# Ledger of designs, part 6: VH-VL binders against Mediator of RNA polymerase II transcription subunit 18 (MED18)

Target 1, 219 residues: Mediator of RNA polymerase II transcription subunit 18 (MED18), of Arabidopsis thaliana (Mouse-ear cress) (q9sjz6)
Amino acid sequence: MSMECVVQGIIETQHVEALEILLQGLCGVQRERLRVHELCLRSGPNLGVVSSEVRLLCDLDQPEPTWTVKHVGGAMRGAGADQISVLVRNMIESKVSKNALRMFYALGYKLDHELLKVGFAFHFQRTAHISVSVSSVNKMPKVHAIDEAVPVTPGMQIVDVTAPATSENYSEVAAAVSSFCEFLAPLVHLSKPSISTGVVPTAAAAAASLMSDGGGTTL

## First folded at step 7 (VH-VL; framework fv_roconkibart)

Design s44 (from k7 with heavy chain S100Y)
Fold by ESMFold2-Fast, scan of step 7:
Structure s44 (fold): chain C 219 residues (1-219), chain A 121 residues (1-121), chain B 112 residues (1-112)
Amino acid sequence: as target 1 above (219 residues)
Amino acid sequence: QVQLVQSGAEVKKPGASVKVSCKASGYTFTSYAMNWMRQAPGQGLEWMGWINTNTGKPKYADKFQGRVTFTLDTSISTAYMELSRLRSDDTAVYYCARDYYDFWSGYFDYWGQGTLVTVSS
Amino acid sequence: DVVMTQSPLSLPVTLGQPASISCRSSQSLVYSDGNTYLHWYLQKPGQSPQLLIYKVSNRDSGVPDRFSGSGSGTDFTLKISRVEAEDVGVYYCMQGTHWPYTFGQGTKLEIK
């Protein structure tokens, strides 16, 4: 039913100010505070079986924390999807109570990892509603120890570009996202995230992947 | 020249509602958040909340949640603050102010002239 | 909510003399991006508040050099090197680091 178009990149912290100035010019819209506590849960063993991933997101920008569950599916299959430069995937997002974590544990889910994302976001509204976030990805040494969070990749920040889509308009939305990325190309290179069988990479895994040399492409 | 012009003073009875307007000019309305503050006679400044002028989504301080509503008319670059179920302690000067650069920084670089709302029997 | 405490609340000062206002927050105002969102506003009698200093020490456009801000973490100071008649009013510190935004109770600067 619902889909999203996604690209990601990385930027050195020293260049974030320049990117922010560029985004202010391009978007002509307000900067949003981003401070999100993310819990990534996984079901069942992945030994030859497709695992499901559920993300619980807490918006710490609110006076009372708001919880959202995000269930992300695999990438769209088919010749049309294979030719686009943007990741297109199924996505369901719903508001939930804090008790959702207890419920998922009761259903057999396990905490895979926990992250704190801190930064800012802009919105670009034309033919598609494009959200751009620039954030440091931080991990906690203890579950829920937000005050003790430390960067996963010191000196680097993640740039996420997302836009909601449907099965009827994903091609148009992907084209809009791709076009938007051209404006950011001087400061950050955005590409579609790598995925495997039904499992979506985490922000930490994405950061690690983006920082490493590509296998078979650079020697 | 950036300017925020608010509607005129109001006198209301307890239990009534009041709607204050704030008309912006001299800048791109949807590029800045609009904040609302109030000041009771002889008292300090109290922040009530803000509205994202691009998305139309408001955020309210807990004290006002359920009684205040922020709305927009982007076609005329105007923001509105409606406060319901008025009490005598709602008597105050109400201010709108824009948030410069981004809406969580607290850079209120331009303020409206204020609207006095008097709640009396 | 973050509590902002100002001292003194009443500040009588002689023209041409220096003035100093303290502002203390109940929590650190250093945001995760390394910036400190502590601002100072002045409300002159019968007027709307106006921005004086933003992010601890930066003067807003048109603010005279005699105004300076300093501090870190939870402890901040606004200084006026030589008070002029036009400086009369109520000074407010304000934090934008934590939600909701909160103001200090205000310091009334008066000429004695």
Scores: ipSAE 0.000, ipTM 0.505, lowest interface PAE 13.0, mean pLDDT 80

Design s45 (from k7 with heavy chain S100H)
Fold by ESMFold2-Fast, scan of step 7:
Structure s45 (fold): chain C 219 residues (1-219), chain A 121 residues (1-121), chain B 112 residues (1-112)
Amino acid sequence: as target 1 above (219 residues)
Amino acid sequence: QVQLVQSGAEVKKPGASVKVSCKASGYTFTSYAMNWMRQAPGQGLEWMGWINTNTGKPKYADKFQGRVTFTLDTSISTAYMELSRLRSDDTAVYYCARDHYDFWSGYFDYWGQGTLVTVSS
Amino acid sequence: DVVMTQSPLSLPVTLGQPASISCRSSQSLVYSDGNTYLHWYLQKPGQSPQLLIYKVSNRDSGVPDRFSGSGSGTDFTLKISRVEAEDVGVYYCMQGTHWPYTFGQGTKLEIK
């Protein structure tokens, strides 16, 4: 099975330039521009009592926009998984036509939310294929109104570190991701994304959750 | 689908300059370094240098420093290699190749088809 | 410059038999990050080189499992467990640890 290793963090926009310089030095690879239109779809009751989440990703930085469908499965569970500092989860990703949205609508899926991610990415191919993206997460006030996108969390950007893995190598890949994150620790704290049983966290929900976490708990 | 397409064969006289193009498609051009190699007839491969496609900054092997220039036209995803003051021993097939993720790694996952440059009277 | 030395330079092999190519570097190819940037390329007659093995032992996508790489430090080997007709060509080792990047002189694999 296809899997991915994931950690996530947040960084103030004022510190993004310092992080970019650090990533240039660490990765030795060139910066990739990131402008991705993300549609998060959920299955309705007519497809069964259990909801599933499908993400449609459009790379707007290509001469002709390319579409991919990404189905994110459950996170790895158990004592071993709890001891790993990196989230390991099942994932399937495939190229699709621009008509994919209409097809999913025909199948009974509904649009849950729509995001525009704008920023940059680096690839690190020395221990594992690690992708690091730093982006502002933006919502559209109207469906597909890309030019009217506004930040979900002004002054903050999301740092995503991901690496593809398999059943055979996920432990090695997770270790490589964890090691890579130690280099970024002075500028950004990377950790497992929030996990909810039976629910896959969205980028918008994660950003909102991180921004609303104000500190101590009242007892 | 990733492709690197190079310009056609050239015949030049000693002392002239040649400019070879390498047009990339199927990926984000500015995310990968472009490397240049050459191969004289019946000989092995020789690395000439690379160019950072995001910054436009080139790095040349010492042997070619001062005679070779790497440039870009990012609007058409094209890299150029210009070799000046040509000698007969510059006769070779010239290749562009994409660096896989890390311009320090030196493993090239996609290559152009090659451009034969012949230097003769 | 790091000198890469291949042996043999010419390797005649019978179809279905194993083949082995050696590559030695004048300096250690272990980089400060712990990785060894030793790669193998195949150039078929009239074609551009193509990547076979990267970082000593990792097969590139689509490369048959009959190809394997091994080695450490300064001594590396490419093995083909059972040679097929499509394997004919010149094999090059290359190092990416030290600047400038350097290639071995090439090993020509041909069928007897």
Scores: ipSAE 0.000, ipTM 0.400, lowest interface PAE 17.7, mean pLDDT 79

Design s46 (from k7 with heavy chain D99E)
Fold by ESMFold2-Fast, scan of step 7:
Structure s46 (fold): chain C 219 residues (1-219), chain A 121 residues (1-121), chain B 112 residues (1-112)
Amino acid sequence: as target 1 above (219 residues)
Amino acid sequence: QVQLVQSGAEVKKPGASVKVSCKASGYTFTSYAMNWMRQAPGQGLEWMGWINTNTGKPKYADKFQGRVTFTLDTSISTAYMELSRLRSDDTAVYYCARESYDFWSGYFDYWGQGTLVTVSS
Amino acid sequence: DVVMTQSPLSLPVTLGQPASISCRSSQSLVYSDGNTYLHWYLQKPGQSPQLLIYKVSNRDSGVPDRFSGSGSGTDFTLKISRVEAEDVGVYYCMQGTHWPYTFGQGTKLEIK
């Protein structure tokens, strides 16, 4: 099964340029534009006792929009997870047609929230394949009203760092992500993301969720 | 000291293919995207696509998708543009250009000298 | 695709006089990062295009201060305060905000 290592942070828009310069120096790779329409779907109780999360992602910055489905599974918990500075979780992703939403609705999934992420991404390919994105998170006043998107947290942007892993190498990948984050520490504080709530975050909630609680994971 | 040097002029028959090279010097080749443009005689500039020189991933404008291929040889800091199934209206000067690394600028700070490709029977 | 429209297409000018070229885009060129990716190039006769102005108003290295760019959103202007003989050529505006990248049709500047 596929896994990923994840950390998140926030940065003031005025400091994004400095972070971009730093990332150019670290990655030695051209940046990618990022404009992604994300729909987060939740399963109903009739599909199992535990609710599952499915994300439909549409890349709008390509000449032809492409769609992917990402199924986010359980995060690693316990004493071992507490020793790792990044979140490790199961995940599966694959390309899908633009009609995937209809299929998931037919299966009993419900739309939890909808976001437009706009910004840029870099890839760091040493030891692990690390993706770092810096984006404004925008909400739509009406479902699918992309042209009317408004920032959730004006003046702030989200920094996402992810890397794919396997059950055999997640420890090494987590260490690589942690080391990469040390290079970014002067400009952004990256930590384990909070549990998925399905609610569009406020500025205060986003900041609070990114603060390390210093405690262990509840088993 | 940044230089982009392109291969020489080509004359091709309709239906043939052409491969133009662009050799970079004076900078770290893999740190900057390479873009390709063309200009038909007496006409304006047309963007064809770009290639990420670090990953080798190309992106093509829809008009050229299926007929153009961008490749590179990083060991000699050279990018290639191959255009197949040539038509008479492919007669143009073809340019490579470096995209500035600064903030995904979307602009070209250095251009090759151009390669004239003439397609005639 | 974003359509870039330049005016005038032909610009005869007397040496030492000012010149102005307009560029209009069919969509806003402001990107999500707050930058506007509108750029100006000059193609002198028999030469490759060369960068003049990037991101609306920034002069490229070595470009004389008689060249200035301005504008916002969809309306942009390139001004030359006093035209010199070496300014002869075709001027192109270009947008880098949206894919595919698109150019204006060009403005040919000639000395009268």
Scores: ipSAE 0.006, ipTM 0.491, lowest interface PAE 13.7, mean pLDDT 81

Design s47 (from k7 with heavy chain D99G S100D)
Fold by ESMFold2-Fast, scan of step 7:
Structure s47 (fold): chain C 219 residues (1-219), chain A 121 residues (1-121), chain B 112 residues (1-112)
Amino acid sequence: as target 1 above (219 residues)
Amino acid sequence: QVQLVQSGAEVKKPGASVKVSCKASGYTFTSYAMNWMRQAPGQGLEWMGWINTNTGKPKYADKFQGRVTFTLDTSISTAYMELSRLRSDDTAVYYCARGDYDFWSGYFDYWGQGTLVTVSS
Amino acid sequence: DVVMTQSPLSLPVTLGQPASISCRSSQSLVYSDGNTYLHWYLQKPGQSPQLLIYKVSNRDSGVPDRFSGSGSGTDFTLKISRVEAEDVGVYYCMQGTHWPYTFGQGTKLEIK
């Protein structure tokens, strides 16, 4: 069991270059391409009273595609107290074989949706390892048709800021993420993503939610 | 001024290992990837791999996987390329080169002067 | 692996005349981010390669405006509007879109 500190935001595509220049100016920055195929699976009744989500992530920008399973828990009680809210949650992330989808189907999970994220990521190795990804969220017209993906929210991209933490250091890591968010605030507004127990919002759902939140009023 | 200075020429016997250094100056070492290339006599350029200077994680081209190792000494802004189990066809000039702001863009704005490695009996 | 094919491999040019080098890739070099990661390098005799053009058409700092790059998809061209003595060397195209990165075989530009 490990933990992570997370904030999310949205940025208009036309402003992505300005954000990239800002991030490139930071000491210790490393920039990487991002191209990830994401499968969201939902549990059936035989796996508990509350539906749970499992994300299967395929990194398409590696020499051979690598598969990862990710499951996140609910928010920690009392974590964060800043203007910029930081989500602190339990997280399990493990490498898996390409047959993982078949295994989860055998366990009673069903495919809820799938997405293709395309963009870039920056990594900052300091007191905390902070990762910032900026990506277009795309959907396929049919299952696994990656080459035909189209944007879910044209003209908008999602900004994810994450940092791994432990039960011993999550307070320091959350503070570091909060400070980083304050640094980016003039260009992109980052906030705690919405989450319910056993359910993780998709990047597309998060982007749609942020687009609907025009100042505390749903569109 | 950005400079990449490599170690001097080496002569090795088949089966030996060689370790080439590349010392960077004039910029923040951890803000750029370090790439390695080679050029055999009379041949073109061949990409060997890169190393993320912030995380220390290397990525190798398939042809070299298993016998090349990229490492760093961040305290002296130096990257290393070690090639083991040398064969005569490893005779080449080896270059380090800085990846610009984007590790995946694949262009290299500054190159070292090159290190000739000769493998012969 | 993506194969990069240059033509011609040998290019004799008279001083002050234009020169053109072609580079073709076996696969599209348009990345999913919309960028095309095709770059051009010059290796002068006895020297390390140097960057000339990155992402199809962007000149590196200090590169004279007589150098220009163009193209899309799988077909790219490097042009020198008026060749000077300093332009002698081997020109390489390179793709950074697909792993592993690959270079063309080189075009040797010679003055006649």
Scores: ipSAE 0.006, ipTM 0.542, lowest interface PAE 10.4, mean pLDDT 81

Design s48 (from k7 with heavy chain Y101F)
Fold by ESMFold2-Fast, scan of step 7:
Structure s48 (fold): chain C 219 residues (1-219), chain A 121 residues (1-121), chain B 112 residues (1-112)
Amino acid sequence: as target 1 above (219 residues)
Amino acid sequence: QVQLVQSGAEVKKPGASVKVSCKASGYTFTSYAMNWMRQAPGQGLEWMGWINTNTGKPKYADKFQGRVTFTLDTSISTAYMELSRLRSDDTAVYYCARDSFDFWSGYFDYWGQGTLVTVSS
Amino acid sequence: DVVMTQSPLSLPVTLGQPASISCRSSQSLVYSDGNTYLHWYLQKPGQSPQLLIYKVSNRDSGVPDRFSGSGSGTDFTLKISRVEAEDVGVYYCMQGTHWPYTFGQGTKLEIK
């Protein structure tokens, strides 16, 4: 089973340029534009209890949009998982046609949320293949209304670090991700994505959680 | 000192394919995207696409999708542009150019010397 | 595709006099990072294009200070304060904000 290691953080928009300069130096690779339409789908009641989600990702930074389906499983459980500073979860990615959305709707899946992520990414090889993205997370007032997208957390951007792994190497990949994150600590603190009660973690939920930190005693 | 050196001029018949090379030197090849442009005689510049030199992932302009292929040979710091099913209106000077790194901005700070491709019967 | 429109397309100028070229985009060129990816190139006769100005107003290394860029959103200008013989050629504006990258049609600057 394919897996991925994930950490996430938040950065003020005013500090994004400093982070980009640091990432250019650390990664030694070119930046890639990121403009991704993300549809998070969940199985309906008729499909039973499912702890995983299906995400359809459309890369809008292409002349012709390309589509990928990503099936995200639950987080790794047990003593080993509790001791790791990164999220480890099962994951399967496949390229698909634009008709995939219609097919999942026909199968009884429902749209949970829809996001537009805009920013940049770096993809590089160290001990593991690591991807780091810095993006504004935007929501649409109407389904698929890309042109009407508005920020979920104005003035803040999400930093995602991901790396593919296997059951044989996930601990080594997690260590590689943790080591990389140490170099970003002065500008951004990366940690396991949080989850709301009963749901799989998402960028929007993590952003909302981080923005509300420390203000709980008032309101 | 940064240099992009392209392969020599080509003359092709309609329906043939052409493969232009662009050899980079003076910098870390995988740190900068490579872009491809063309210019028909007496006409303006037209962007064809770019390739991520680290991942090998290309992005093509819609007009060229299905006819153009960008590839790399990182061992010799060389990018390639192959254009298939050539037509007379593909006659142009083809350029490779490096995307800037210092503050990536989608601009091209170094260009190859150009490769004239002539398509005639 | 974002359409880039230059004006004038032909610019005869007297040596030592100023020159100005306009560039308009069909969409805003401000990217989500707050930067505006509007650039200017010069193509001298028989040569490859060379970068003059990047991100609206920044001169590339070695470009004389008589060249300046300005503008915002969709309207941009390249100015040459005192035209010299080596400035002859075709000037192109280019946007790097939206895929695909697009160029203006070019402005040919000639000495009269």
Scores: ipSAE 0.006, ipTM 0.537, lowest interface PAE 10.6, mean pLDDT 81

Design s49 (from k7 with heavy chain Y101W)
Fold by ESMFold2-Fast, scan of step 7:
Structure s49 (fold): chain C 219 residues (1-219), chain A 121 residues (1-121), chain B 112 residues (1-112)
Amino acid sequence: as target 1 above (219 residues)
Amino acid sequence: QVQLVQSGAEVKKPGASVKVSCKASGYTFTSYAMNWMRQAPGQGLEWMGWINTNTGKPKYADKFQGRVTFTLDTSISTAYMELSRLRSDDTAVYYCARDSWDFWSGYFDYWGQGTLVTVSS
Amino acid sequence: DVVMTQSPLSLPVTLGQPASISCRSSQSLVYSDGNTYLHWYLQKPGQSPQLLIYKVSNRDSGVPDRFSGSGSGTDFTLKISRVEAEDVGVYYCMQGTHWPYTFGQGTKLEIK
C-alpha cells in the first residue's frame, strides 16, 4: 500500500555548499540537521527460505533518540514504472521503541551492518512531499560506537531523494521526483539505486560488509 | 536588517503559564531555525530547545520537556515559547535567537532583546 | 550533559593589555564530521548576548581582529590582544556538539 520513489547520487564535499545554495534557491526551504544511526538487519534461515532486510533508524538529532523501522520491498515493474528514471518500491515505515533491536534479535534477525549518516535535509511540500538529504556516511570500529565513527568515503557525501507514494499516485510522485532531479543535475547526478541488498554506494556497501560476520571468504 | 522583537515583561504566580512571542523581520522566517534560551538573574545562559520554522517540529532540552511548548505563526513571522506550571526557579530573562545558516554548528547570529518573566509567590 | 568550565570567572584587565579566557569541556567536542562545535558569545551590560567566534576560531562578521579563538578536543581559549573599553561584559563558551547544547558559567571581564 505504501510506496516510495527514490533516487541517489554522490557529491564531493567541496561542492556541498553549492548544492545547498541551489536547494535554498528552488524553494526557500529550511535546512534540517541530519544525524541518523542506521542498523541493517537480515533474517536468518529461522524465518524462511529467502532472507529479508529490515532497517532500524535512530534519529540522534532529537533530545531523546527516536527509533523507526523500515522494510523495503523489490522495485515495482510495469504500469509506467519501468519508463521512468526513478526507483519505485513498496515500503513500510513505523515508529518503534528502543527495544526494537532486542525484539528483532529474538525473532532471529542478525545485524548485517550499521552506519552513521551526518549532514542535512530539505523537505519540499508541493504536489508531492519530496525529501532530499545530503550526508557523510560513517562506519563504527565496533558495534554502536557512534562517538568513534569514521567516514567510509572521505571527501564524498551521499545525496538521497525520496518521496512517499501510494499505488494510486506513484506515477505522479515519480514524475515530480524526476523533475526535481533535473534542477539538481548541474551539481549532482541522481539515478536509481541498485536493486541488490545494499542500496548505498559501492564504497559504503563495502564498509557495511565489514560489520557483518562471515568475512569476505565466501566469494 | 535582521531583527527579532520579543513581547514585554510578564509577572506570573506559581502554577500559571506564560507565553513569550518573538517576531522576526528582515529575512525569510522559514529558512532559519529559532532557538530559545533563558538566563536567571545573575546567572549564566541555559539552552531550552529549538523549532524548525519550516516544518513546525520542535526539539526540547530534557529539563523542559513536558513543560515547554514551541509554536509558530508563519503568517506573521512569529515564534512562541509557552512555559507551564511556573515555579519561582523559572524567574529569568527569556531569549529567542536565530540559528545561523551553518546547519550543523548550533550557533546563534541574531538574538531578541529578551523578555523578563518574574514568578512570585 | 556536557559540562563546560570557564576560567577565570572574573577577569580584571587594564585597558590596552591582553586578556585570555579558558574553556574546558567534560567530553571531546570533535563531532563525527570532523568539526569542533565550540562557540564564544559576549553579553555586554544590559544587552542580549552576541556571537563572537564560531567553530573554535572563526570570527563572526564585524568582530575585530583583536579577538581570536583556539583549541582542540576539550581545551579552548579566547584571547583579546588589546582590551578596549567596549569589550566589557560577560563571555560565554558554548558547545553545539552534544545534546543538549550547554554554556559555560561565564567570565566577567572588567576594567581595573
Scores: ipSAE 0.006, ipTM 0.504, lowest interface PAE 11.9, mean pLDDT 80

Design s5 (from k7 with heavy chain S31D)
Fold by ESMFold2-Fast, scan of step 7:
Parts: C-alpha cells; sequence; structure tokens
Structure s5 (fold): chain C 219 residues (1-219), chain A 121 residues (1-121), chain B 112 residues (1-112)
C-alpha cells in the first residue's frame, strides 16, 4: 500500500533564489528542471454522488512525453492524525498511455481544469526520500494551449514537499518531513494542506487555501 | 579543484557495446547532474542525455533512447555511459560534463577530457 | 529539435582586431520562467570544450572581459573586442531551453 507525506507553502518569486541557494547547501541534494502539464479530471454523476479527482501528468521535460496517472485518497484520520504535522494520505501513481484521457472520458470523467507547472525540484535522501518542488502554476486560455499559458498567481510560486511512505513507516517519514520544514521556515512557511469533506484539493485550490490567514479566515 | 577523469580509448567492432567511465573529484558528486555528449571526427557536439546523481534517474535524447544506458557508482563518485549495438557512425569522442549548480542556466561548467571510441570492422 | 545555425563557420582574424559570431535558433529560446538558455563554449585545439558565456550574456568565472554575449529570442551574438592568440579554437552556441539540448555547428576562429 502506497502512501505519501505532503506539506505545501507559497513563496514570492523574488525570494525563490534565496530558497534555491538554501536547498543547494544541503548534502546529497540534486536539482532538476520541472515542466509538467497537469490535467485534472473530475468524476460525473454516473460514478456516484460525491465527485472524485484523477490527475494526468505529462512530463514535458522528457524527450518523449510520458504520462502518469495519480489518484490521491483521503487523509489519515483519528487520534494519530491529530498529532502529525504533515498530511499523510494514500496515493496510487502509475504510468499510462496517451489513451488514458479517452478512457477516463468513457468512464464519465470530465476535464475540470489543466495547468502548466514550471520551475525546479530537488531530491535528497535522509531518513526518507524527500522531494521539494518550487514552481509557477500557469493556466491555459485554450485547451492544451501550452504556449499561451499565464500565471494563476502572478509573483508567487508553490513549494511542494513530498515523501513516499508505507503503512509501516509513515510516522518516521512524516517526522523527517516535519524536521525539513523547520529548516526551510525562515524563507517559506510550509503547512499541512487542509482537507474538506467530499472535496479533493487541486493544485490551484491548494494554493488558494494556503493564502488564507491563520485567524480562521479562508479565501 | 573539480576534475572529471574519463576512461581510456576503446576500439570496438560493429554490434558490440562500449562502457565509458567518468570519475569525479573535488566536489560532492551527488549535488550535480552529469551530462554526456559526443563529437564525431571533424564534426560538432551532440548531446546524449543526463543523469541525476542523487536519484540515479537518467534522461536520454530520442536518438539514443534504447541504445544508451547511464548508471552510477556513488561510492566511488563515478558515472558510466554504455552504448550498445555500435555502428561505424558511433565513432566519436565521448564527453562527460557536470551540470551547473544554477538551475536557471542548465549549462556545463566542467568537462572530462574525452574518450575516443572507434567502431570499425 | 531546435536547429542552431552559426555564422560564419570560418573566421580568420588578425591579432588585436575584433571578432563577431552569430547564432540563430529555429525557435524562441525564452523559457517559461522568462530566462533565455543560450550558452557559448570554446573548444581549443586538442582540448575539451569549456564554458565561456551562459544565459546569453553572463561570463563564466575567469573568462576575460573582452568576451561579451548579447541577443534575444532567436538571434544571438558573441563578440571578442580584441582577439588574442589564446582565443584560437572552435566556438559553439548551445540551447538549453528545449529538449533535447542542441549545439550550433561551430565557428573556427583562426589567426591570419
Amino acid sequence: as target 1 above (219 residues)
Amino acid sequence: QVQLVQSGAEVKKPGASVKVSCKASGYTFTDYAMNWMRQAPGQGLEWMGWINTNTGKPKYADKFQGRVTFTLDTSISTAYMELSRLRSDDTAVYYCARDSYDFWSGYFDYWGQGTLVTVSS
Amino acid sequence: DVVMTQSPLSLPVTLGQPASISCRSSQSLVYSDGNTYLHWYLQKPGQSPQLLIYKVSNRDSGVPDRFSGSGSGTDFTLKISRVEAEDVGVYYCMQGTHWPYTFGQGTKLEIK
């Protein structure tokens, strides 16, 4: 059973260079380009009363486009979840063909939105394999019009920290991610993404949620 | 002092495979990606791909996909490029080069000395 | 693939005189992040290529100020204000904006 530990934050574009320098100062850190076309699909009424989301990801930084489907499950709940400072959730990720989009359409899914994420990622190994991505989130004015993409939140970029986990080690992995968040705290405030009942967060929705004030105010 | 030292010249027959090594020193091996290029005699430079030295994940140029394999031995700070099913037009000097630490540039700041691979019957 | 075209391919220059090399790309080299990933390398006879200029106009450490890069979009230029004997070699432009990375065919700079 696959799981992931996740935290997110937002950083002003002018501070991205400082964050990159900080990340590059860590031993065993490797940088990569990030340019991903993300298709967010939502289930229709035919698949039940509650909408579910599936994300199709195309890595445009590859010589040949490769497609991945990512389905994220509900967050861990109960007594244990109250003590964890990072989001822990079930996750299924697999490679798929270009026909996957048509198959999901045939199953009653519809395109909710599509995004282009552009930036960089760092990977490093400690107690856990931690991935950090810093990217601008861009929206297309027309379906698949990648060349015409414009920023969803001009002047701001999203910071995603993820680490794969299992049902046996998620507590240790979450602790490692939490410690990493403390290291980045001076430049970016990373937090556990909020989860609403019956709604699966999208990248854009997560960004909007992250911009809410700590005093109980939401966007 | 950053250095990339490559293995010596190789002579191979068509259909064989060749494995070139690139040993890094003077920096933390896993902090920089390793790129591979080649240059046929009297010709220009051609990019083959790169490998993430921290994760071990390679990315190959379309022309070489299926024939080239990039691997690492991080315990000795060494990257390898193996090219299979060699043809006479694979005769070239093969270079490894370190990717810059500046993400926004994607340039190669240090290069190995090159390895001449000759493919002839 | 992005095609990089250099001109001239052969550049004979008198010592102390200026030299200029052009590089044109078949597509815009402006990346989605607003940066232009156009770099220049020098390969001296019998040696490996060495980085000269990165992202259009930034000189690599130790590169003399007589070297300068300029350009935008698809049109780029490398200039040497006063050619010295040590500048002999083949100059390559390279684009890092699009996969796969591609190089120009090279410009051989020789002393007359």
Scores: ipSAE 0.000, ipTM 0.501, lowest interface PAE 12.8, mean pLDDT 80

